VHH binders against FAD synthetase 1, chloroplastic (RIBF1). Designs and how they scored, part 22

Target 1, 279 residues: FAD synthetase 1, chloroplastic (RIBF1), of Arabidopsis thaliana (Mouse-ear cress) (q9fmw8)
Amino acid sequence: AEGLSPVAGGIVALGKFDALHIGHRELAIQAARIGTPYLLSFVGLAEVLGWKPRAPIVAKCDRKRVLSSWASYCGNIAPVEFEIEFASVRHLNPQQFVEKLSRELRVCGVVAGENYRFGYRASGDASELVRLCKDFGISAYIINSVMDKNQVSVNTEEEDSKSKERGQVSSTRVRHALAAGDVRYVTELLGRPHRVISRTRTQDLTSKRGRISLQTSSLLNLPPGNGVYKACSLIVGDKHPISCKVIVDTSNLYIETEEERFHNSDESQEFQLLGIEFG
Key: E = the ipSAE of ESMFold2; O = the ipSAE of OpenDDE; V2 = 0.75 times the mean of E and O plus 0.25 times the DockQ between their complexes.

## First folded at step 13 (VHH; framework vhh_8h63_2)

Design z3 (from y1 with S30D D108E; at its last read DockQ between E and O 0.76; V2 from the best seeds 0.81)
Fold by OpenDDE, fold request of step 14:
Structure z3 (fold): chain B 279 residues (1-279), chain A 123 residues (1-123)
Amino acid sequence: as target 1 above (279 residues)
Amino acid sequence: ELQLVESGGGLVQAGGSLTVSCAASGFTFDYYAMGWSRQAPGKERELVAAITSGGSTYYADTVKGRFTISRDNAKNTLYLQMNSLKPEDTAMYYCAAKPSYWGFDLSEDFDYWGQGTQVTVSG
């Protein structure tokens, strides 16, 4: 019995879910309105295509948390991320891909952005997606691009088509904002504070004078650019967040907190995960 | 290093035509989505047109029917044919690239930019 695909019967959001920003959330929300929401992620693209590796915006270990936080927006159902190896679909034309969704994965429907491109060399567009889904008996929902708040505020009710192109929420925009140290804007784009995860040796968590130093190499995802960030929170395990100041330079993150002892460090673990929220 | 070098900009009369080109180097051109953005004086940079590796295109509403984006993968070159130019098309035009090959939004921002080529349309 070829085991049912984990996404069987579900609604799959299609996109590049690097940042899990509010645009991605909107895809999930739309999916949840129709059925059980899933995010379909392709993995291994960089390796297959020879792209330079980039630090992820969201740490891999933190993705589930972020998605869980979307439950409140998705009818109390957290969307689940389903990963497909890119190598396995690399050569599929748009039709073949939709066929795979329908017949192999047995999804009931898909959600995508209006400018979504897919299939071999991204030759398929949203219109084709809708057509193909119809042909294969699955539903397709296309949503408008999600714009940032600044763009929305400028957009008086007059549907000026020009406004749709400016201010679109994207992972690239998040990366740029992070690089610029604009954590407020990052928060806006993400719909949540950006959380940087560090894998640190327990022995290094000893706060000397209320200061913790983390090497950038210990970070599991992209930190904000060099600068001083005053309104941050340190998250150690399941403990309550601790208010802190963070100084970011090229090699280190310095965390300053009034709390001297991070007591609950399970000394039995060689490594601990630290979370730092910016904003 | 990824490089994008624009050329072909200049002064053109309203109603005229102009083609700008972008020479790409330092990356696998075929695996990237390419685009043209422009920035007019006092305005924000806006995406004008984009094209996937497979030739699927996106156009801003302001240029639909007038501009044509194309690419020659063999030459690692991106083109923008601009017809029926208007004074409002006056801007610095930037070649753009992003590592997007499968399952992405074509209208999202790009990661890499050239230095730009100036296009001026006189009324």
Scores: ipSAE 0.896, ipTM 0.963, lowest interface PAE 0.4, mean pLDDT 92
Fold by ESMFold2, look of step 13:
Structure z3 (fold): chain B 279 residues (1-279), chain A 123 residues (1-123)
Amino acid sequence: as target 1 above (279 residues)
Amino acid sequence: ELQLVESGGGLVQAGGSLTVSCAASGFTFDYYAMGWSRQAPGKERELVAAITSGGSTYYADTVKGRFTISRDNAKNTLYLQMNSLKPEDTAMYYCAAKPSYWGFDLSEDFDYWGQGTQVTVSG
């Protein structure tokens, strides 16, 4: 074999997999029904195009855990990520990109959402993707968007329309729900509790009577908005999660636990990784 | 600072036509997907139409065949031509923008909105 690409022979789901929300999961599920599932996305756009950087929704170090959790939906095969540097494809038109998928990356098929756009200046759409894939010998599968359903309110909402949709699940919707502190809605959009990862100095992990104080600057991904969150879990290494309350403000995150045996990991170093699950 | 300024709204008789426009500033227009969202009183905002830098479009089913979105990248201006207007089209219409250029879903929620322009369609 002449230097097989990581995705050779696979089925690649095309998208921007920043949140790994239930819409992203559906693309992976459909890819897995056809063959070996990969998530293929583009990185580096903000740097090249001058967009304001944003904190990630999922910490980089936590992405493999999330994808592993999808294995049960994907025929016991966790999808694998493949990221293309945007600078390397920046000027490819839709045909040139599909040629790259076929001849350079040697993928067997693609899965994409019905409103996916690709290629130079986003000039390519799903219909063109299907046509081009046929021309280059790749299978293409177009998936309907995953829609968000309204939460019911017994006293004031119309109750009889379960098909009432709030719109398409999206990373922007996740960010808005997080900012509003609506962690239960975030759980619905993500299909899992939101986990925030903190890279914390060991000296900052010294609790007094079960309270830990962390700076917001130690977080590796986007926390929920300022507020008090009672149903949280603290994860330290591979240990059993510890029930806690979390108070979030602009500069600090406070973790309060009912258990007196909270402490940092045995792997004592200058820094430790903590997981904080909201809801 | 990113700014989106809508204009051209007003009162129109049912069956009539209206064009709204949006002047954009404070960002590189060509690197953003643009769109129109609307919000009727007591309703959630809904995406009506969207267009990529390269001219690929999306339309909500409720407006297909009646509305046309377009953009002029040289003038940093977005347009929505609305024909065959119905009373149900009555809403505040918002210019919308998102930093999306490659490898994205055009119909997903937009990140930025203007202040809106009122369109009122009478029976």
Scores: ipSAE 0.761, ipTM 0.901, lowest interface PAE 0.6, mean pLDDT 87
ESMFold2 (binder alone), look of step 13: mean pLDDT 83; pTM 0.840
OpenDDE, look of step 13: ipSAE 0.818; ipTM 0.924
ESMFold2, fold request of step 14: ipSAE 0.727, 0.731, 0.719; ipTM 0.895, 0.893, 0.885
ESMFold2 (binder alone), fold request of step 14: mean pLDDT 83, 82, 83; pTM 0.840, 0.833, 0.845
OpenDDE, fold request of step 14: ipSAE 0.886, 0.891; ipTM 0.958, 0.961
ESMFold2, last read: ipSAE 0.751, 0.688, 0.726; ipTM 0.898, 0.870, 0.889
ESMFold2 (binder alone), last read: mean pLDDT 83, 83, 82; pTM 0.841, 0.840, 0.836
OpenDDE, last read: ipSAE 0.895, 0.894, 0.890; ipTM 0.962, 0.962, 0.959

Design z4 (from y1 with A33T; at its last look DockQ between E and O 0.56; V2 from the best seeds 0.00; counts 0 for: pae O 3.8 > 2)
Fold by OpenDDE, look of step 13:
Structure z4 (fold): chain B 279 residues (1-279), chain A 123 residues (1-123)
Amino acid sequence: as target 1 above (279 residues)
Amino acid sequence: ELQLVESGGGLVQAGGSLTVSCAASGFTFSYYTMGWSRQAPGKERELVAAITSGGSTYYADTVKGRFTISRDNAKNTLYLQMNSLKPEDTAMYYCAAKPSYWGFDLSDDFDYWGQGTQVTVSG
C-alpha cells in the first residue's frame, strides 16, 4: 500500500521559506483557514543550481520552533514543513507539478502569493496555478503580497535615511536588513526577534570576566552585521532568557551578561546549542 | 564575477520611446530571472518589470501596457522597451538578476544589481 503522503488531505503553502517571515506566516494562516496547513519546502536548491553556500536566515534546528510559534495564528495548529528534494521536481513543467500535488501527494488545496512562480524555469504563474489546480480538482488560493508597516508612511519627509528600502516582505529584504544591522526592521519582517544559533562546546566557551566569545564559524545561521547590539537575549537550553549585550565583528560574537549564573555552567565536553535573540 | 552593465539611457520627450539594455556576464544567464528597477530622486527603488528564465513576465501597474521586458539568452542581454514615456518615469534604471528556482516570487528583491542608466523624460 503506497503509504499516504504526509500532506495528504492538507492545504499546502507554496513558496521559498528561507526566512519564515510574516509573508510566509500569512500563507500558513490562509492555509489553516481552509484546512490542515503544510509548508512545502524544496531542499538542495543551492547544490542543484550551483550556488555558493549561504548561511540560512533560520537555523535548520530552529525551524520547528518558529513554525510552532505560528500555531496561535493558525487555529492552534502548527504548520508542518514537508520537504521535497528539488532535484526530483526541477524538470517538471507547471502541469506536471500540479499533477504531482494532486495525484501523488494528494493535497486538497494550495496557497501561494500573487507573484509566485513555479515549474521548470519558473514558467508557471499564479494564474496558471489556479487554472491547473481547477483542472486537477485542487483548490487554489492566491494571496496578496505582505507589505511592511512603513510603506504607508513613506510620504513623510522626516524618516531617517535607514528606512530607504521598505516594501514587500521578502527573504532578500531580511538579509539586507541583517547585513545593515537593522535588527528592529528584521524583527518587523520576521514578526519575531531574529535568533542566531551557535553550536559550541562548553569548554570552548571562553568566559573571561563575564564575556562569552563565540566564533562566527560556530554559528548555524546568519548573524546581523558588525555592530553593537544592546537589547539581546541569551538562550541556553530550556533556561529563561538572559539579557545581554552582543558585539559582532567579522570573526567573533561577544556576549556580555550581568548574570553570574551563566559562568558556572558544567565543564561538560558536550556540544550545546546557544541561542541569541536580537530584539 | 557576476556583472550587469546597463546602457541606453538618456533624455527623451514626454510621449517618446526609449530602450534600455543590460549586458550580463559571469553567470549562466538562461537560468536567472532578470528585472528592471528604477529609483527616482527622493523615492524608493521600485521594481518596474521582471522576466523569468522561462519567459514569464511581471510589470508594475504604473508601467503596464507601456513597457515591455524581454531577454535574449544568446546575447546574454536584457531589454526594457519603454513607450509613452512620462515625466514620472524619470529615474535611474537598474538591471537586476536572481536565480530562477521553485517558490520564486517575482516581487522579491534581486540578488545582483547593475550600476544603473539614467532615463530622463522632459515634459
Scores: ipSAE 0.032, ipTM 0.405, lowest interface PAE 3.8, mean pLDDT 86
Fold by ESMFold2, look of step 13:
Structure z4 (fold): chain B 279 residues (1-279), chain A 123 residues (1-123)
Amino acid sequence: as target 1 above (279 residues)
Amino acid sequence: ELQLVESGGGLVQAGGSLTVSCAASGFTFSYYTMGWSRQAPGKERELVAAITSGGSTYYADTVKGRFTISRDNAKNTLYLQMNSLKPEDTAMYYCAAKPSYWGFDLSDDFDYWGQGTQVTVSG
């Protein structure tokens, strides 16, 4: 009912969840071990701070699918994302933010990484979060930054050294791997194949000898760098994936499938969402 | 226009000390989180230190206890004091900046970089 926040009584993971990578997933897993898991996300950052908008790593319309895929790690309950307008919290100091979590949002606990920073001018750190949460009756759990070494299948003797050399799983590392076209590494960092979403005119979905041409301006999230990607999948609605080759250049994506293998009969809609997975 | 200009790099013997600096212009320096990244030849770039507008700091484990990041908001200048230098600290060092929003992991995801200054540590 109205008057209680959607996250009341829950455990919220705190962070910037742009990539939903395996490090983000670990925060959700830990929240789920304590209680009902939520991700607390900020929106509207670019508008408030006057930035040029940055292409998202995960399309907004695809975020629920990704979070649903985490259910098996989270006690068979998919974490739910709760969005806060950054403008409404931008000037809160660390104490005021924890007050909001306790008094307004009524959360029972928080999970954050050890390098998490919060509150006006990023003045609050993980130690301050723990202290303030105690003052306001919220449980706080700080998650170790080196979780990356536990999530990949590499030999144990070299893992600790190689993990430190490679650094933490991060959104920056995902962006660099995408720009380099290293989609296999992107899959490792994300724990899933990268899916690019396009809002595509229905007339353009008709296969032209197994070829679809899309402008990069129609993409809702970040594609991999220019190149040829031979092991891809095309997803149209709830239909089974279609094997394809994708050619990415600065202005266009070209999707090549076997002729007449791709048929879209939903001609009544002007636009449709098209998913492209890079394997 | 946002600009970051590094200086102070050079050749130094192992065990020695060096300070690199970054002159910032084209933005309100006090509203930005600042950092230092480095890239050795043939290796991936890594963030070694960062400092928020509010004074909170981050150090990579490889430099913790040896490097000190600081900022002078009156001079729009970021500093990295590097002590007990090792040959593996040899790299191009880049000044980095992002607006001081919050709710983020301080250890990376910077938006702007300078051209870099070379630090070479010889055995």
Scores: ipSAE 0.453, ipTM 0.766, lowest interface PAE 1.7, mean pLDDT 84
ESMFold2 (binder alone), look of step 13: mean pLDDT 84; pTM 0.851

Design z5 (from y1 with A50T; at its last look DockQ between E and O 0.66; V2 from the best seeds 0.00; counts 0 for: pae E 4.7 > 2)
Fold by OpenDDE, look of step 13:
Structure z5 (fold): chain B 279 residues (1-279), chain A 123 residues (1-123)
Amino acid sequence: as target 1 above (279 residues)
Amino acid sequence: ELQLVESGGGLVQAGGSLTVSCAASGFTFSYYAMGWSRQAPGKERELVATITSGGSTYYADTVKGRFTISRDNAKNTLYLQMNSLKPEDTAMYYCAAKPSYWGFDLSDDFDYWGQGTQVTVSG
């Protein structure tokens, strides 16, 4: 019995979900309004397309947490991410892809952004998606692009000089903001504080005088640019977050905390995941 | 190494026309979405137009109906035809590239950029 697709009967959000930013969240929210929400994610893109490996914005191990946090926006249902190998669909034209969604995956509907492109060479647009879905008996919902807060306020006269012309929420914009060290803007785009995950051996955590040093190579996702970040939180396991200061340079992250309890952690040789939130 | 070299910028009178070009090298041009962004003095860089590898186009509202983006894959060249130019169009124009893939949003920013070509529109 060819087992039912995990997304059978569901509403699938279509997009590139690298950053899981508020625009992505909106797709999930709209999906949840119609039915059971899923994110359709393509994996292996870099390998297929010959891209240089880039650090992800969200650590792979942290994606489930982020999606779970969306439950409150999605009628108390956390969207589930369904992964498809990009190599398996890369050659499909728009019609073939929608056919796959309908006949193979048995989805009931799709949600996509107004500027969404799909199929081989990105030849399909949102209008074609709607048309094709109709042909195959699937519902299609196209949503407007999510804009950052600064673009909405352009109509108010107050010339405050520093208003960076804010635009459409995108993963690229998140990356740029991170590189610039603008963690406040990152938080706005993500709808949450950016969390950097480090995989470290307890033994490698050199805590000298309340300072923890992490090598950049131990990071599982993209840190903010070089700088000093005063309002951060250190997350160790299931423990309560610890307020900390983080200094980022080209090779290391330095975490400064006033809490002495962190230093007494078990000398276990086991790899621990550390989370640092930049608020 | 991926290279983008812009050309064709210059001074033009309001209401005039100008075409800027971008020569691409170091990558398979036909597999990339290409675009133009511009940056005016004191302003942030803004997306002007995008063209996918499949030929789909996107335009910012500020240039829609006036500008036309096109590409010649045989020449590895991107073009932006600008008509009815306004002083507000004065900016450094940058050629940009991004691999075309599933989930691509035409309004997204690009991964690779050229050095830019200056376009100045006099009132």
Scores: ipSAE 0.029, ipTM 0.430, lowest interface PAE 3.7, mean pLDDT 85
Fold by ESMFold2, look of step 13:
Structure z5 (fold): chain B 279 residues (1-279), chain A 123 residues (1-123)
Amino acid sequence: as target 1 above (279 residues)
Amino acid sequence: ELQLVESGGGLVQAGGSLTVSCAASGFTFSYYAMGWSRQAPGKERELVATITSGGSTYYADTVKGRFTISRDNAKNTLYLQMNSLKPEDTAMYYCAAKPSYWGFDLSDDFDYWGQGTQVTVSG
């Protein structure tokens, strides 16, 4: 075709998909009800706007695994993430952005949250999205916010029967829960255990008395706050998870297997990706 | 470094009015969504109002019609005009910012916070 985009003819969910939390999953679910689901992600915002870079909530190399896990919710079609450079849309007003969706990306429908903002200086809202999409022949579907009804996980063990309104699920809420070390709450917000990825030298995987020491600088995404986490899993490639205890401090992350010794990998690669699941 | 400094808090009679402000520095103010949250002693922090870089606003139901959020991008200043104040409005009021230029949710929690200014409504 004449430079057709990967999302042509599809239904794109619009938003910032940094955490891939249950609110993001809901957008994908609704897109899948309508057609082929895609997530339209923006990359490069910090670089373009001069913001301080932040560690991602989900490691870039781990995003496909997370999206694949959504297939069962999305009619057995895992949504595909399409990344757009923020620099290419930074200057567009709301009408110009919808024109890009229609003319360049050739999308046939969009899904967005009720509080979605877009366009230069966030000048467009969900109502304007619907109006503009109609003008450009694109279907638009506005989805109600997913609310965090279970934000009472500390102390009370069995009073989780019916809802208490505490607020919208959000990436900011995930970051705060991670910083507080509340990995149970993080699991609720994400709909999955939080997985931290480390790019580790193969020679540094030598277990010394069942303890692997990693520098925080080797992590590809945001760890939970300083603390001791007893119900963790260590994942190496596609192998079965190994139960472990993880100690996080400012400079280091220590992994202690419940086996006294985790044998060293004899893989010839210089580095390996190590997954650590919290919860 | 990013700084948010609130001012204008104080003691006011029920039914009265008060304006609090927030001076922002160390970042490009116009690229941030701004907001006010409040916390009374022993209570959860609650969102009061937000405003996008383009001026679109949101208000909590508890303050809608009584409070007005506004921003002056030229002066890097955020304002909250509070009218018809009630004793239940007594709280520490925090200025907040989120780097949200594009594709954000106004109801989202904020990334940066000021130290707060106390508002006390008597009566």
Scores: ipSAE 0.100, ipTM 0.529, lowest interface PAE 4.7, mean pLDDT 82
ESMFold2 (binder alone), look of step 13: mean pLDDT 84; pTM 0.852

## First folded at step 15 (VHH; framework vhh_8h63_2)

Design a1 (from z3 with S100N; at its last look DockQ between E and O 0.71; V2 from the best seeds 0.71)
Fold by OpenDDE, look of step 15:
Structure a1 (fold): chain B 279 residues (1-279), chain A 123 residues (1-123)
Amino acid sequence: as target 1 above (279 residues)
Amino acid sequence: ELQLVESGGGLVQAGGSLTVSCAASGFTFDYYAMGWSRQAPGKERELVAAITSGGSTYYADTVKGRFTISRDNAKNTLYLQMNSLKPEDTAMYYCAAKPNYWGFDLSEDFDYWGQGTQVTVSG
């Protein structure tokens, strides 16, 4: 009995879920309203398409945490991410893809944004998705694009004219905001503080005078741009977050904390995951 | 290096037509979604139209029915035909590019931009 797809009977949200921002969350929420929510993610895009490797916005190891945090929005069901190798589907036209969803993966429905494109060379649009889903007997729900909150407040007179390009919530916008060091706006777009994950050896956590230095090479996801960030939290394992200041330069992250607890770190050669939340 | 060079801008009377073009170089044109954005003085940059490598198009509500985006992959050129132009269409028009991939939002921000071509519509 060819084992049922993990998403069989479920509602799959369609998109590129790089940032897991509030727009992505909205897709999950809509899916959860209809049935069991899943995120359908394509992996291996960069390799197939010859893109330069980019640091992910969300560390791979942190994605489950983020999705779990969405449970409260999704009827107490955390959406599960289902990964598909892009190489396996890249050649499919829109019809073939929907057929795969219906016949192979046995999904009951799909959720996508109004400007969603899919199929070979992204030739299919949301309208076609709805049509095809109907043809194959699965439900399709199209949702409006999620906009950032600040589009409404443009009317207030305050002078700081740096026309921050505000608009539709997107991963690109998140990346741009991170690069600019605008962690507040990042928080808005993500619906959560941005968390940078570092894989470091306990022995390398040399806290000289309450300062921890992390190499950028140890980071598993995209840090904010160079700058000083005063309202940060250091997360070590399951311990309570520690308030800290973070200085980011081209090569290093410097974490300053008043708590001496990091001095006695076990000289163990074991790799630990450190989380730094910005904002 | 990825380059986008816009041309065809100018002064046109209200109700008139204009076609702007974008010459792309330094990347595989067929693997990118292309777009036109515009920025008027004192306003934010806005996406006007976009087209996937597969030919699927997006239009802002403000230009639907009046503007047509097209591409010639053999020439690595993007076009925007603008008809029934209005004074409110006055802006710097920018060619934009982003990687074309499965499952993306065509209306999302682009990664690369040209220097722009000025379009002025007199009322």
Scores: ipSAE 0.759, ipTM 0.904, lowest interface PAE 0.6, mean pLDDT 89
Fold by ESMFold2, look of step 15:
Structure a1 (fold): chain B 279 residues (1-279), chain A 123 residues (1-123)
Amino acid sequence: as target 1 above (279 residues)
Amino acid sequence: ELQLVESGGGLVQAGGSLTVSCAASGFTFDYYAMGWSRQAPGKERELVAAITSGGSTYYADTVKGRFTISRDNAKNTLYLQMNSLKPEDTAMYYCAAKPNYWGFDLSEDFDYWGQGTQVTVSG
């Protein structure tokens, strides 16, 4: 009866949607086949539990663009992300969490991976999720893991598709591929080119000997490892993407382009957001 | 500093049993998912078992029903009981850890690994 919850009446995909990789996309696709798709994830664990923060794979300000790009896979409607602050659910056991989904958030269904864990100390699994959802009147759908069919490993040369499918797409695999500088593999895992966002001084966009120099400290998300990347795009505001080469080293990111530098930069703004797309 | 120290590996006869253990230090054990991975020569590393701080488990199909993972959060210790051992279980076994507590896929790759303990099954 109430429009209190932003996910009320919807089908929520449950997961940690840090990379928004093709496995995450599959959860959204399956939710969209059942009803209005939402992504429901938990944030703030590192702060509450005292873990060292890690650079995000997708910049927070870039997440809506990524989700909008999934619309064609989701019946022409982009899934909406809803993040639950971990502190608010930290001590809920699995039953109490499903009660929250049903009675507070008023979802009508959930989609989760087969190895999803939830609830206090991650004590609940997918089979318990299904059982509890039935008890509280919520539909539950368990989705098989998305496998990486392009695993390049040693020369095994097996025609058995099942053995090739055993490489599960994961955020850790994305991080390792980025660290190795394998941006083609990153593109396969993400289903899109990796985009790095920089909070860039406006002055740096208008000068500097035919290339733009950025400090890695200005980046809002994880860059690829040290190396030279030839097939890149530079995105400045709403301007058309500019073809470029990007050189990454420990302290700096250098952008080289054949096009003339940005003649219309707004000198009155101290900082602007700059997108660098690898691949 | 984060440390994972395995012990208990050795030579066992096919059909036999062995327990390997892992002493963990330098992090809050309760806030990490723990696991065991193995690697035989010339093969890729395989996650064989994992367990959350609350006791929910994952097992690879190749070991399900034969291996039991457990953890003692008070002692910061992880265990793998291996029964009905087969020659194909021969591998270096690595203790693994990942900062995961809620809302995650237990079977995904782990972030930290120990030095490993060798398990060799004869036959």
Scores: ipSAE 0.652, ipTM 0.856, lowest interface PAE 1.1, mean pLDDT 86
ESMFold2 (binder alone), look of step 15: mean pLDDT 84; pTM 0.851

